# VHH binders against UV-B-induced protein At3g17800, chloroplastic: the designs that were tried, part 17

Target 1, 346 residues: UV-B-induced protein At3g17800, chloroplastic, of Arabidopsis thaliana (Mouse-ear cress) (q9lvj0)
Amino acid sequence: ASSASNDASSGSSPKPIAPLQLQSPAGQFLSQILVSHPHLVPAAVEQQLEQLQTDRDSQGQNKDSASVPGTDIVLYRRIAELKENERRRTLEEILYALVVQKFMEANVSLVPSVSPSSDPSGRVDTWPTKVEKLERLHSPEMYEMIHNHLALILGSRMGDLNSVAQISKLRVGQVYAASVMYGYFLKRVDQRFQLEKTMKILPGGSDESKTSVEQAEGTATYQAAVSSHPEVGAFAGGVSAKGFGSEIKPSRLRSYVMSFDAETLQRYATIRSREAVGIIEKHTEALFGKPEIVITPEGTVDSSKDEQIKISFGGMKRLVLEAVTFGSFLWDVESHVDARYHFVLN
Key: E = the ipSAE of ESMFold2; O = the ipSAE of OpenDDE; V2 = 0.75 times the mean of E and O plus 0.25 times the DockQ between their complexes.

## First folded at step 4 (VHH)

Design s53 (from s1 with T57R; framework vhh_7d4b_2; at its last look DockQ between E and O 0.74; V2 from the best seeds 0.60)
Fold by OpenDDE, look of step 5:
Order: C-alpha cells, then structure tokens, then sequence
Structure s53 (fold): chain B 346 residues (1-346), chain A 121 residues (1-121)
C-alpha cells in the first residue's frame, strides 16, 4: 500500500500588487484588470469616470426639484451625502489604481505592508533595496532635489545603507507620507520648470555671472514646511542643518523654487484634492497600519509607546524614493483624471 | 455637517463625580482619535484627555490623572469623560474635539460648543 504523500502545494497566494486593497465596485474591478490586463486600465478608468459623471449629473438634476417636503429634505440630504462619499471613495480608488499602474509600467514593485519579520535579525525591509529604476523616473533636476531630500532624512548614513536602525514605525510612516507630499510638490514644480525651460522663458537663462544668491531665508520655510515634522530631524542624528548647507550645489530647480513668492509656494505645496489626500492617508495606513494616536498635553503626538521597527538605511532609502515617486505619479494621475472628471476645487 | 455635542456638565460639590458625553455626527467617528479639552476663566485651553480611534490608547493631563477616565463607544458615536474626585480647579468649560484621523496629513480639529462644569462648595 504505497502511501501517496499528497504534497499539498501550498499555493502561495499571489503577492498583492499594492498594499492598499480597493473596496469599491470600481476599485475591485480595476484591481482585477491591474493583475490580468494592466494595459487596459486607462480604458477601464475612462469608463468608470463616465459613470461617475453620469451619477453626478443625475444628482444635480434632483437638487432642482424644489418640491421635496421638509421631512424628506433631511433624508434627501443624507442620501446625497452618502452618494457623494461613495463617489469620492470611487474616485480615490481610481486614482490609486492609476498610480499603481504607473509603477507597473515602470516595472517597479511597490513595497508591501510592513509587518513583523520572521527574519532572525528582526529587519522589516525584506524588499529589494535597488532604487535605480525609481531614480530614472524623474528628471535630472527633480532627482537632484530628491537626493537632497534623502540627504536630509538619512543624513550621514546615506553612505552606510547596510546599517540597521531601530525606529518608530509611526515616524517611518510620517517620513513616508511627507515624502509623498514632497514628490507631489516636486512634480508640479518640475512640470512647470520643464515647460518654461522648453519655452526658453526661464528667468536668468543668460548670464553665467556670479550672482552670489544670498541664501534667502526662504529655504528655511520650505524646509520648515517639510521639516515641520520635527521628528524627521530626529532621524537625522543631530546633524546641524548648518553642515549640509555648504555642499548642496544650487540646482536649477532649487533656484527656480526659491524664486517663487510665498503664495505661489504655498499653492504648489498644497494637495489640490481631497481624494489625493485620502489616497496618501490610506496608502500610508496600508503600509504601516493605523496607529493608535493620542495627544500629549502639549498638543503633540505621544510617541512614547510607538512600535519600534528595525530597518536598514537602504530600506529607508527605498521607502523614501518610492514615496516621492508615488507623490509624483499622484500629481500626474490627479491632473489626468481632473481633465476628464473635474473634481479639483480650484 | 460635522457635529460634536457635549452633555453632562453642571454644578457639583468638591469630591463628587460627573460624567460628560460627546455625541458625534457627520463623520466616521471610529476613524478619529478624540479628546477632551477644558478652558477655565482667564486661562488657556488645555488638553484634559485624549483617546485613540479604537479606544485602545489613552492619555491624560497630570492634573487629572487617576481621577478622570476617557472612553468611547464607537457603535454609538459617543465619547465619555468620567470625572471623579472633582476639585474647584476643575471648573471650566469642557470641549470635545477630534484629534488626528491620520498622523500623516491633516488635523481635522472639529470642536463642540462646550459644556460648563462648575465645582463649588
């Protein structure tokens, strides 16, 4: 009696393409297409946007029906709010699907959700640390800015990518989200910069002359807006901001950003749509989990009981570059979708 | 529209207990951290207690630690503040507020109208 050992092939559940699971009907549909036929995602998105438009238009027509009795007004408003929330969710998931598609087109796998590692080292960064593909996705001018951003985050550890640090999971998530916003900002600025460059209308293109651009304190405000997360500074071991000032060659894009007035800078630094904000939050949450946040009497987040993770500086670099790239793609897809389905509130 | 409605305030004697409630509507209550603030006459508003979105974590001001307990029922969209061993120094308008939905981007600070708590002999 030969005991046929049923080798139950542990069907390794296919690794998810992205950490955020889409839940709306449209999002689920797009998730399936992303896996099976990623090249059809743009066409599928167009169809979903047309449906959203139709739904929105149908609701607008019902608002003009002045004859809803007072008792029904409350119910009507509630239904309208629910439908609006549903549309928003659908739109968020459409944006996410398009961002994921852009990563797929670039042949870059998204970092999976951060989970406790079975690795004896306790390291959570089990993902590949190769970042060359991510670096190539950006203009040279934008990449210079990204490099500076990395230098601010990693500090002196940029050269020691194999070293492992123990860091608050919450802090890592904050750095990630901030980097997404920074990527969004940079892409917006870079697009304008590249356009003006092509049109030869960039201010100061002529004379190579030595204008000692006095370090206008304005870099402090943008660094302060990005660094207004005081905790990013703690990741950079006490490297006084004074030391990095000398070797940062003024990049053309940096100079361009510095030429912005405060209003323009604020505008560019602001995420335009609630949907984009929602995607950043949900994606970050999908990666790092939803934190148990409480506030101190001083009004700060109490980080005293935060989960600590072990991550290499190479792993962190990969996260930051992914985040910046995610933000960049988010700008692109937001603009693309807005052109078809006007949802950005100007 | 987001609404936070405080209730349960009143006048009590020192050493007595009071329970405040905050009823939330117009947003997904279970996704937000919440907090109680108070403002005494002529003083700045101060945090009394905060609670995470799940209720799994809480924090308290030192002045109320061991006397006050913050809790929430997400099924009822309600947050509570049990105040024990009340002191005259606890006299203030107590406000319910949303805390961070996400530590990442926006602090949606929604505030209630407040409820008066007076501790007097």
Amino acid sequence: as target 1 above (346 residues)
Amino acid sequence: QVQLVESGGGVVQPGRSLRLSCAASGFTFSEYGMGWYRQAPGKQRELVASISYSGGRTNYADSVKGRFTISRDNSKNTMYLQMNSLKPEDTAVYYCATVYRSPWLETFDYWGQGTQVTVSS
Scores: ipSAE 0.658, ipTM 0.861, lowest interface PAE 0.7, mean pLDDT 85
Fold by ESMFold2-Fast, scan of step 4:
Structure s53 (fold): chain B 346 residues (1-346), chain A 121 residues (1-121)
Amino acid sequence: as target 1 above (346 residues)
Amino acid sequence: QVQLVESGGGVVQPGRSLRLSCAASGFTFSEYGMGWYRQAPGKQRELVASISYSGGRTNYADSVKGRFTISRDNSKNTMYLQMNSLKPEDTAVYYCATVYRSPWLETFDYWGQGTQVTVSS
């Protein structure tokens, strides 16, 4: 048996540290470091980014390109395309490994999969129920927005977390993915807010004195941000803005977002890199599976064959908090990697 | 560059068959759910058939169910529409399009330029 077959046959019994299994050579290497020597992950990432930079630079030299006529031109172009795809996949897995490392540093275990338990109840939410650690990872200002996001998703169920619902697995996965994107947005906004707060240049002066007056406007801004992620609104169903009003609380960060023009808000609400989008998709697929879906003539997803899952509202709250935290860590990690390996297109 | 190129359209008599092809390039075809749309003169564009990323699921408009078959070959980056028992009301420009990239996130549609199908006696 080769060492590769021995490595492949091991690790199936220990619980994974993350739902997505990394497949690239760099990703597999970083996965081993995460398990055996997590303190070395930053150094290992720097090494991998240097290798990617060297490979990119060697292929980016236009004047040194050996151009031969005929079939070699087509072959060279296709090899270059394959290498770009390989670099993108490697970069995705570097971002993922760094996000996983941040969860480890925070002492938070990622949900390994969303699938029916062997328990007679068939519930998917057999993971630990304590969410306090996830709630405390964010600035107070950011958490005010997270609370309102939870209120939008759960509504009156915020007070009824032990109740169990049977809901489309696809819809839960879409809410998870939308919540990751929202967490990315919130962290980007919060980072700017904290900087401006430290410099004493926040719009509107004393936010505390203005928050009560701006609560309705803050709700409108939150709805505008959420409308960029229709899956969150779809999960809430027919619950109106009036129904959310009682659960939506004033927020300093929301008041800050209200100072943005439409262009700035749209820019902040957009995931900057294709690699970050790719990792959100792959992570969500690792959690929820890869469903076969088709579109109806009306443009809606054909839900007639949707897998249903049983989950408590507390389990849903846990998933949403994890998703928001994943997004916030993704913003941090993407910014860190871009500073070293410049890959964000702008 | 992202391209979707339709072929196989033409003029046929009622009751005959046509096979449309859609060749995709510039994106990872196997990650996308795909669809065929059509637009007849003076009518809105309508979805004729859709197919999941692997081809494991299909959906058809009632007007074509039982007569049309959508399929794909991910190894060739190509989608097909087999059109049997063609009727004059099937006369339209047929468009190949992406319908979703991921079940988790919204995607922007990529569209082909269309191919004309005319069913006339």
Scores: ipSAE 0.562, ipTM 0.835, lowest interface PAE 1.1, mean pLDDT 81
Fold by ESMFold2, look of step 5:
Structure s53 (fold): chain B 346 residues (1-346), chain A 121 residues (1-121)
Amino acid sequence: as target 1 above (346 residues)
Amino acid sequence: QVQLVESGGGVVQPGRSLRLSCAASGFTFSEYGMGWYRQAPGKQRELVASISYSGGRTNYADSVKGRFTISRDNSKNTMYLQMNSLKPEDTAVYYCATVYRSPWLETFDYWGQGTQVTVSS
């Protein structure tokens, strides 16, 4: 009989909206709303945040009323610990759902989990290399720094996006995660920069802020904010991961960043919440897998059995732009949620 | 709150075997790469063996390769070191430790208290 048509239909699953699948009850609910009724996501998130607040307040009250010595104290402490862990996972998944929603609003699809395609080349980048939507999402000043970041990663291949490289999947994941953290950092500093710039435009303002930003000294302080892992820099160019300064287009945001002292810069380069760190980690794992690596007796990561993948430089550019955009959205989403349900500890 | 507790150390004659255990609590054990380290008196602490989060990969110091076997049971939150053909130079305090949670972001460096292994005639 013609059961083959039914098998083909049942074997074809709808493409997921994001590589990370949410597992908490709140996360699964939000995933459903993201697909079916995206306009309801803000209300659904607010409801979930109110539930989290109620649960946290209820746990505090139970602690006071359950003051019983002995074995019951140990049991109540274990229950409170489990509830806190579940709260953290739920909050992580709320943050992730909101980041995904921002991509959907921008009409930008997140790339799927990285695997070899049926393409004859075997390359993993099946996603469109058209990046115009991603480029429009950032202020001009922020995008200048993103472009410099891309130049460091792609090096001489910035102009040859069709060429294909074979590279460690682990290293691509490291570049991705570092680029997410860079986008988070850039959005944080860009918001401060844009606010200060608009204040100087107001009546009574002056060109002094422009001159102050231009007079900032320092040549590569923001390089430390980019690197979250020593191996990321090795991909950024043929000569040096640090770049040469003269090959990087100067920008007012770069000058602003270079005016920070090292302590301020390090603080801004730090991801504020463990939940945001957890989402970066889980999202990157969903894209690239959780690698089976070990440490050598010399203290280095043993990458000798890393999976190799083929990716075009255009595919890599798209991947990095998505990563930076993800980090930028994560900063906004984290700040938005923290204002409504305080969870940031720094 | 994070605890790594070693057990199974002792005094043995050369050529004999010991099995060390490391019981973990206070964190999600199955997400971490783990390792066994040792420190002899007056020496630097050295990595003896490491194991990936799932147990699918292992690495060993040359001095113990072929004699020691690292393993883990994620359902019991426990890591093991089977030490065969013990030599006097294996005498040390043995520590279990986390190696990393994620290759993308941060390493978490938790250590046990250590268990003494003494190999003597």
Scores: ipSAE 0.439, ipTM 0.779, lowest interface PAE 1.8, mean pLDDT 78
ESMFold2 (binder alone), look of step 5: mean pLDDT 83; pTM 0.850

Design s59 (from s1 with N59R; framework vhh_7d4b_2)
Fold by ESMFold2-Fast, scan of step 4:
Structure s59 (fold): chain B 346 residues (1-346), chain A 121 residues (1-121)
Amino acid sequence: as target 1 above (346 residues)
Amino acid sequence: QVQLVESGGGVVQPGRSLRLSCAASGFTFSEYGMGWYRQAPGKQRELVASISYSGGTTRYADSVKGRFTISRDNSKNTMYLQMNSLKPEDTAVYYCATVYRSPWLETFDYWGQGTQVTVSS
């Protein structure tokens, strides 16, 4: 006998597989395949990418040939701009469909929306709080960094996950988006770390011949790269390196990141494609809504009309782990698509 | 490619009004929160007014509350600052700028060249 228990937040309506609804023709097609035959999504994506590449190549040839001094240059440029925007939207939705498919393959359900429940508590976290699957998707080295990230967000509340907080919805959305970006960064670093570990070329052993300038440079470089993403910097103590307390455990990836030069760290801390940036924004917006915010004269975000939500720290941990995993999957699928389509990279 | 162009500045007597316009091009204007900044000689640049991406929320510096009104027309890619009851203290170069694209993503601020507003008899 099947269980007929629906999530209280959805009532009798079927739950969506992901918060963002895809609007492009390719996106709608992929959404249908995700529901009916998710195992066919990678093959469908390969076909869509080939079509996009053929269209882009055709436009490239036309651009070289269209040295027309004629009166319709303005119209031609507008048509080219619209086609480029359509291709970018299609690529965004291909990336999203691939990320959603990876969650399905991992047997992890994405949170469909962060909204108050219909139960008397009014809590938003009616989703399952079991995180074992999400935790096991990462390398041990990557999970050390994820654990420290969680410790910075939750602090002592890591020991009391049933405790409920009344917190700004905007702040939770910012934490989610920052965690997506962090997961993308960590997966990129971890991929390089695992390769170097396998090749036995990891930076190993302190020779103690390094100058204090090299140590200071490494720290400054890490701080500078983290500052390019202020939300991530806040979680990693990017502004102040005075001490992290006993809650921050040793991390192999942190030591590895400290070995990076300024250029390498900045490159790794940057989201590679415009399409990936777009998907982080659109996914977070679909999950939390787009807040009406303004800047104060002091330069801070004015959240005076911000919605307060009730969420457990277990629910917050679940959101953060999902966000980190989403970022991790986004790096994987972006790399997969780039190998086949070749994005215009940041 | 990205450009913000201010217009509507000038010389006016105290108590009169001016309307500044900021025309945006090269980016999706409707996705950005916008602001008006000003800088007088020998003073730091200050935020005068800000407006959310949809125009649904606005914020003003205390010095201009009740006198200035910020608005936007996303269909025309244009932001406005209606300045009423102008005072000599309002004399400054006024800049339009993006203040955010998304609360979740880091974005570069885009700035206009500025327009001079002088309030003198």
Scores: ipSAE 0.495, ipTM 0.795, lowest interface PAE 1.4, mean pLDDT 80

Design s6 (from a1 with D101R S102T H106S T107E; framework vhh_7d4b_2)
Fold by ESMFold2-Fast, scan of step 4:
Structure s6 (fold): chain B 346 residues (1-346), chain A 121 residues (1-121)
Amino acid sequence: as target 1 above (346 residues)
Amino acid sequence: QVQLVESGGGVVQPGRSLRLSCAASGFTFSEYGMGWYRQAPGKQRELVASISYSGGTTNYADSVKGRFTISRDNSKNTMYLQMNSLKPEDTAVYYCATVYRTPWLSEFDYWGQGTQVTVSS
């Protein structure tokens, strides 16, 4: 029995559907549903959100007892803090499960990890690098911005996707995380754009009349969104320097973003919930690991001990498109969950 | 409430030693990379030493390298700066601060109120 169990165990390991392993009771339950009945995940999420609401209502009732003489207020506050942390973790894993389910519906497999292969090449990009499905998931206007983002990162290497580079693993992970946040921003902007387009109230009506100064301003607005993620700028500068001008194309959505005031741009560029920020961090960490880093006297990350990885530019394109799509899906599922449970503070 | 409290500052003669401590509360200390900064009168604040979240990696400014040692005890939520062979040029207010929680995303730093170190003959 022991040898039969060992044979079954060694040969039956399930393939990971996502890099982050869900650990909460709700997360583990949703992980099982994702494998067995992925189309039922939204219904399972609804049930879990009802449980969270019941727990929140119960905690509100218990909070009232803290005002009563004789109540141990210190113990009560510690219990409340633990329950708040449990709710936050559960919400994070609900958001993650919904994002994973959206990738499954799109028939796109998430990269399970960025680590050297057992292959003699030592390459990390053993996952499928075909990106056509990822490219088709976005509006034409949103994809114009995604194309420019890719051109900024890859430059002239957009035409040489089979070439392999030796790149800092930390830097690739930072580009990935920044691209997730960019995708969240782009999806939010695109939804507003599509609504105004349908209502026929878009400012200016056409990009044809835009001056070179307005075009430069639109590029500056794009760079302002990217400057909240300095890692992307550093990577883009190193890779894209020579090919930058020839790869960047006109963008309707970028021209639209130029109409935003500073407050609106900052609001749209900000991740609304702590849970969404937590998921971006945990997902990126699950993919790339958690490096031991320190800050230099100049205030920059010390990259002197960075692990170098071998990756093709096609693999880089795949990671960036996945990251942007992850951010796009994250905004959608955050909005969906907030409509039901009301956890976003902004 | 997030709080960082420095202690161990004082007045010492050149060539002597001091050990600074930074006690952290209100956040998960073991998740944060930490640093010691200093600011002398009329000068910009400078990073003296930094330490990774686990204590596995450290970095020092050239002016203190070989003389100062940064360390942390995550079980006590405390960071230390052992300052040896002190020079008059080390006279400054010393601040402890968080320098990062994650390498992936930018976020706000937490700062202590500072402790005065004076090296005088």
Scores: ipSAE 0.429, ipTM 0.737, lowest interface PAE 1.8, mean pLDDT 81

Design s62 (from s1 with S54G G56S; framework vhh_7d4b_2)
Fold by ESMFold2-Fast, scan of step 4:
Structure s62 (fold): chain B 346 residues (1-346), chain A 121 residues (1-121)
Amino acid sequence: as target 1 above (346 residues)
Amino acid sequence: QVQLVESGGGVVQPGRSLRLSCAASGFTFSEYGMGWYRQAPGKQRELVASISYGGSTTNYADSVKGRFTISRDNSKNTMYLQMNSLKPEDTAVYYCATVYRSPWLETFDYWGQGTQVTVSS
């Protein structure tokens, strides 16, 4: 038996709302506000961003005006690196707090951890069910892509959500992380689509023959969107054969994405900031742990010693929907913070 | 700002040993899985050894198993490759590189400039 912690965003939090514990001073402060007055988080974030900007400006002036000879130059450089890392960590935790607040506003509880339950079943999926709320948070066009993503992952099991499978924890975590990135990508694409739809500039000619040709193109687009991690692409690709046919539905957003050139698609599929990438990694690690893995000479992950978990297909669907929604919210909050702190590099 | 600097290469006779070092700077070394690659004239670059971020798990190409040992010291931001029982077939430019930052997400590969290892005569 093990004690599973579902603390929200701080180890000392009395009301767990998220798996990642925030450890920076700003993060701990924001965790307190998330518990006590979540509606004040945006205002608290403005204050923290102002402090970060002041720190950046102060350090820039010290570098420009101060001359430090010999050993003191090495020490100064190390202090500057430490300060930059502290600011990056603080910014990561600000992004995380804003994402957590969006889940709270949607009245959706984040899964606290993916670990065996204390009951005899050993199942990991003991979290509350609120799948309908997750499904309704997205545009109809975006949800068409989310449904097809689920169909590629679950295949025929879309009709058998109460069945339990024993599956590699590493692979579930990789699917989760890929789904976060996919949600970020989809939200970015959907915002452009909705704007062009409003402006009546959308590419014309929607032939209703969404058959094997468009299905193949949709698979290529899907693989491109989730190919940021080769191991995840391999897993997701493996289930696509199972889910094709009756499970895959026509998608307006897929047709739109297929109009992109390769350069545009790659740009949209890329997470813009290193801080956002850091949060996806830390959040996934908080849920699944961080196993020590190695790469084979063939470039694949050595999965021979992977921990197995028991999870229902309904639990898997819940994880994937949460992951996509997390990515969607991450795009929104990254844009919000960048408008104020200007941290996203071109 | 990311730098990986290899050292320890040279010319040795068959059956001898060399120890390569890779000094890392400009990133959080302890978060990355690392590897040693090599490229011989006229051949494709190959991964010869990889090591997990904490150093507890390693993997080797079949051609070097039992002869090469990969290790790391996260406190020094340094990775090593101990090469024993060297063969002429081991002659190549050896590169240190990041293999992954996270088991969850793909990241940029950082590469060193390489160090020449020549096993002859």
Scores: ipSAE 0.486, ipTM 0.779, lowest interface PAE 1.5, mean pLDDT 81

Design s7 (from a1 with T98A V99G Y100F D101R S102T P103W W104L L105K H106S T107H F108Y; framework vhh_7d4b_2)
Fold by ESMFold2-Fast, scan of step 4:
Structure s7 (fold): chain B 346 residues (1-346), chain A 121 residues (1-121)
Amino acid sequence: as target 1 above (346 residues)
Amino acid sequence: QVQLVESGGGVVQPGRSLRLSCAASGFTFSEYGMGWYRQAPGKQRELVASISYSGGTTNYADSVKGRFTISRDNSKNTMYLQMNSLKPEDTAVYYCAAGFRTWLKSHYDYWGQGTQVTVSS
């Protein structure tokens, strides 16, 4: 009765280039440029940043006027708050468009959504499972840390990528969000490491030692970075951490992070701008939907009643690598935009 | 300005019912997970019930399962706790809490001032 060919052919239409749909005037404009003339995105961003600077300068004049006490001050404050929210949304969408552009330059398609497929298997991982492009986008030192992150998430399943599991959608989304934040952290650390390596000023000299102490210290450092966001850290920090110690390999970048004082480590482990945090939240929500979570009487998240999805461990690896890469690109584009518009508060 | 205002507390005899309400303002209520906590004299605060942003998922402490029902009306920016078959051990100050808006949040951001529930024998 219903056309099987028509069901199959529904996927032949151009798919969205990214899961989040941009809604601001600037975002809609940049979305059109991403589709039609992606090579013009940097120029279009420059134009939008110039417009934001002009608007900010104009608001400075209005704020000076509003400094005079009177009945008009309430109206001017409301206008200023609205304009600040509009600028934040515009900056978020500029950051997102630049991240999407970086994926396009890398010839990597973003996963459009994590939802049950129409195919008979019901699997969510209908995206390409080849990860070689994603793996090659990072420095060797950064990828050592990414490998350890994957080993912590997948454990023994690193050798069993074709196997399919039913897993809480909430847990997969939490792992994705945590992995975006981890990629942002790793890229920030890696940039400093590469600079100091080039300048011959790395702590501890040229020792390439591979020790159990370095592995234990790196695991503790990862745990500390993840615990900067307790809601996300609870999944990665685990009952199995000691049991999977053999999966964790020595890392040059991990040894470097151990040279940081506590204040520097905390600063590097924190997403710098509200706009970047907003994009991580909106991107993850666009991909997984809104999280329906409840807290147990013990203070933990109850995933027992959450939606289960069918996903291969290869599909899970693909999601984690994309998330880490998204975070790394987010650091790059945030730094690029901040150098031009100056919006980072810390 | 964010506010959570509890109402419906009081003094009742064992076996009776009370309905608590929590009216929210100053934030987008429909985007937040909500919960009811209680604290008895000399005891630490404990979770009684929690509800997701849509109302599709709920959770209860073992001591109140089958007796208490949490619900919400996103059109009225209000959360409710229907308390049936009340026991003296349910005597506590009941607090409304709001959190869990996004993938990066899993904790309560806002708390009410509390409302007293006393089950007298």
Scores: ipSAE 0.424, ipTM 0.706, lowest interface PAE 1.7, mean pLDDT 81

Design s8 (from a1 with T98A V99G D101R S102T P103W W104L L105E H106S T107D F108Y; framework vhh_7d4b_2)
Fold by ESMFold2-Fast, scan of step 4:
Structure s8 (fold): chain B 346 residues (1-346), chain A 121 residues (1-121)
Amino acid sequence: as target 1 above (346 residues)
Amino acid sequence: QVQLVESGGGVVQPGRSLRLSCAASGFTFSEYGMGWYRQAPGKQRELVASISYSGGTTNYADSVKGRFTISRDNSKNTMYLQMNSLKPEDTAVYYCAAGYRTWLESDYDYWGQGTQVTVSS
C-alpha cells in the first residue's frame, strides 16, 4: 500500500532526497517513484490528480443531498471538513513531489537538514553545493534580481564566502522562507516580462533600468512586494547601508516591477493557494526544525532558547539560491496541477 | 503584438445556439490558460468558463453548466464557447482572456475587445 520515506529498522538507508517526509498514501507512493524512477513522477501525479478530482466530484453530489430537510448537517459538515483536510494534505504533497523532481532534473541536491555536524569545525554547511547550476536555472533578467537579493542579505560578505559566522538558526530559517516566497514572486513576474519583451510591449523598455533613481525605486518596490510577510521584515532589518549601495546592480525586471500599480504588485506578491503556503511552511520546518518560541508576560518573544549555528557565507548563499529556486519551481508546478485540479484559494 | 479577437456573436431567439471563437496571436497559445467572461449593462464582469493550457480541466459558472461548452484547438490558436439553450439572461458582451499558466480566473493578463450576444424574443 503506502511506503515509508525511509527504512526505520536500518541506519544505512540512503540519505533523504528532500527534508520533508511525505505521509499521505499518494505522497508515499510518489516518494517511492522519486527514488526509483523520478522521470515518471509527472505521469504518476496525473494519475493521483484524476483520483482526487473523481473523489471531489463524488463529494459534491453528497453535498447536494445534505440540503434535504432532516439531514444531519452537523455530521455532514464534520465529514466534509475531514475530507477537505485530507485533500489539501494530498495536494501539498503532490506539489512537493513535483518540486523535488524538478530539482532532480536540474541535478541539484536539496539540503536535507540544517543541524550541527560532527565535523571538528562544528559547521552546519557540510552539504554538497552546486551554486553554478542553481544560478543557471533562471532567466538573465530574473537572475539580476536574485543577485540583488543576495547582495541585500550578504552585503560585503559576498566577497568572503569562506568566512564563518555564528547566527540565529531562527533567523536563517526566516530568511529561507522569505526567499522561497520571493522566488515565487520573481518567477511569476519574469514569465509576464518575457512575454511582453518578446511582443515588444514593455512599458518604457529596458533602457531606463540603469538610472540610479529607478534603482532606488526598485529597491523600495522590492521591500513593498514582500512586506506582507513578517519574515521578510525581520531579515531585511539587519542589512547595512553599505550592502544596499555597493553590491546592488541595475535590473531590467526591477524596472518592470516598478511599473506595476499597488493592486497588481500585491496580487503578484501573494502565494495563490493554501496548499503552496502549506508546503513552504512544512518544508522550512523540516529543514530547520520548529522554533522554540515563548511569549513573555510583557507580550514579547522570548529568544532565550534560540539556537546559534556556525555557517559560512557560501553556505548562506547556497541556502538562499535553493530557496529562491524552490519558490520558482513551486509557481511552475502549481500551474501544472491547476490544469488538472482546482486549488482552495488563499 | 498580442491579440485576442472574438467572433461569432449576434442576435438569436431563446433556446437557440451560438458558437463564439477567440483567435489568438502573438504568443505561444499552448502555454496559456484561457477564459470567457461576460458583462451585461449595469452588472459586474463575471466568469462564464475557463480552460487550462492543456485543455485537461474546464470550469463553468453555475448559471451555464450543462448548456455551454468551452474547448480549444492549439493547432489553430483558437478557443471556442459553444452556447446551447440560450436564455435572455445570457445577453451580454462576451470577452476572451488569456494568462500565462493562469489558474485563478481574475489573473488574466490579456483581454479581447468583446463580442455582443443578444438573446431576444
Scores: ipSAE 0.000, ipTM 0.164, lowest interface PAE 17.0, mean pLDDT 76

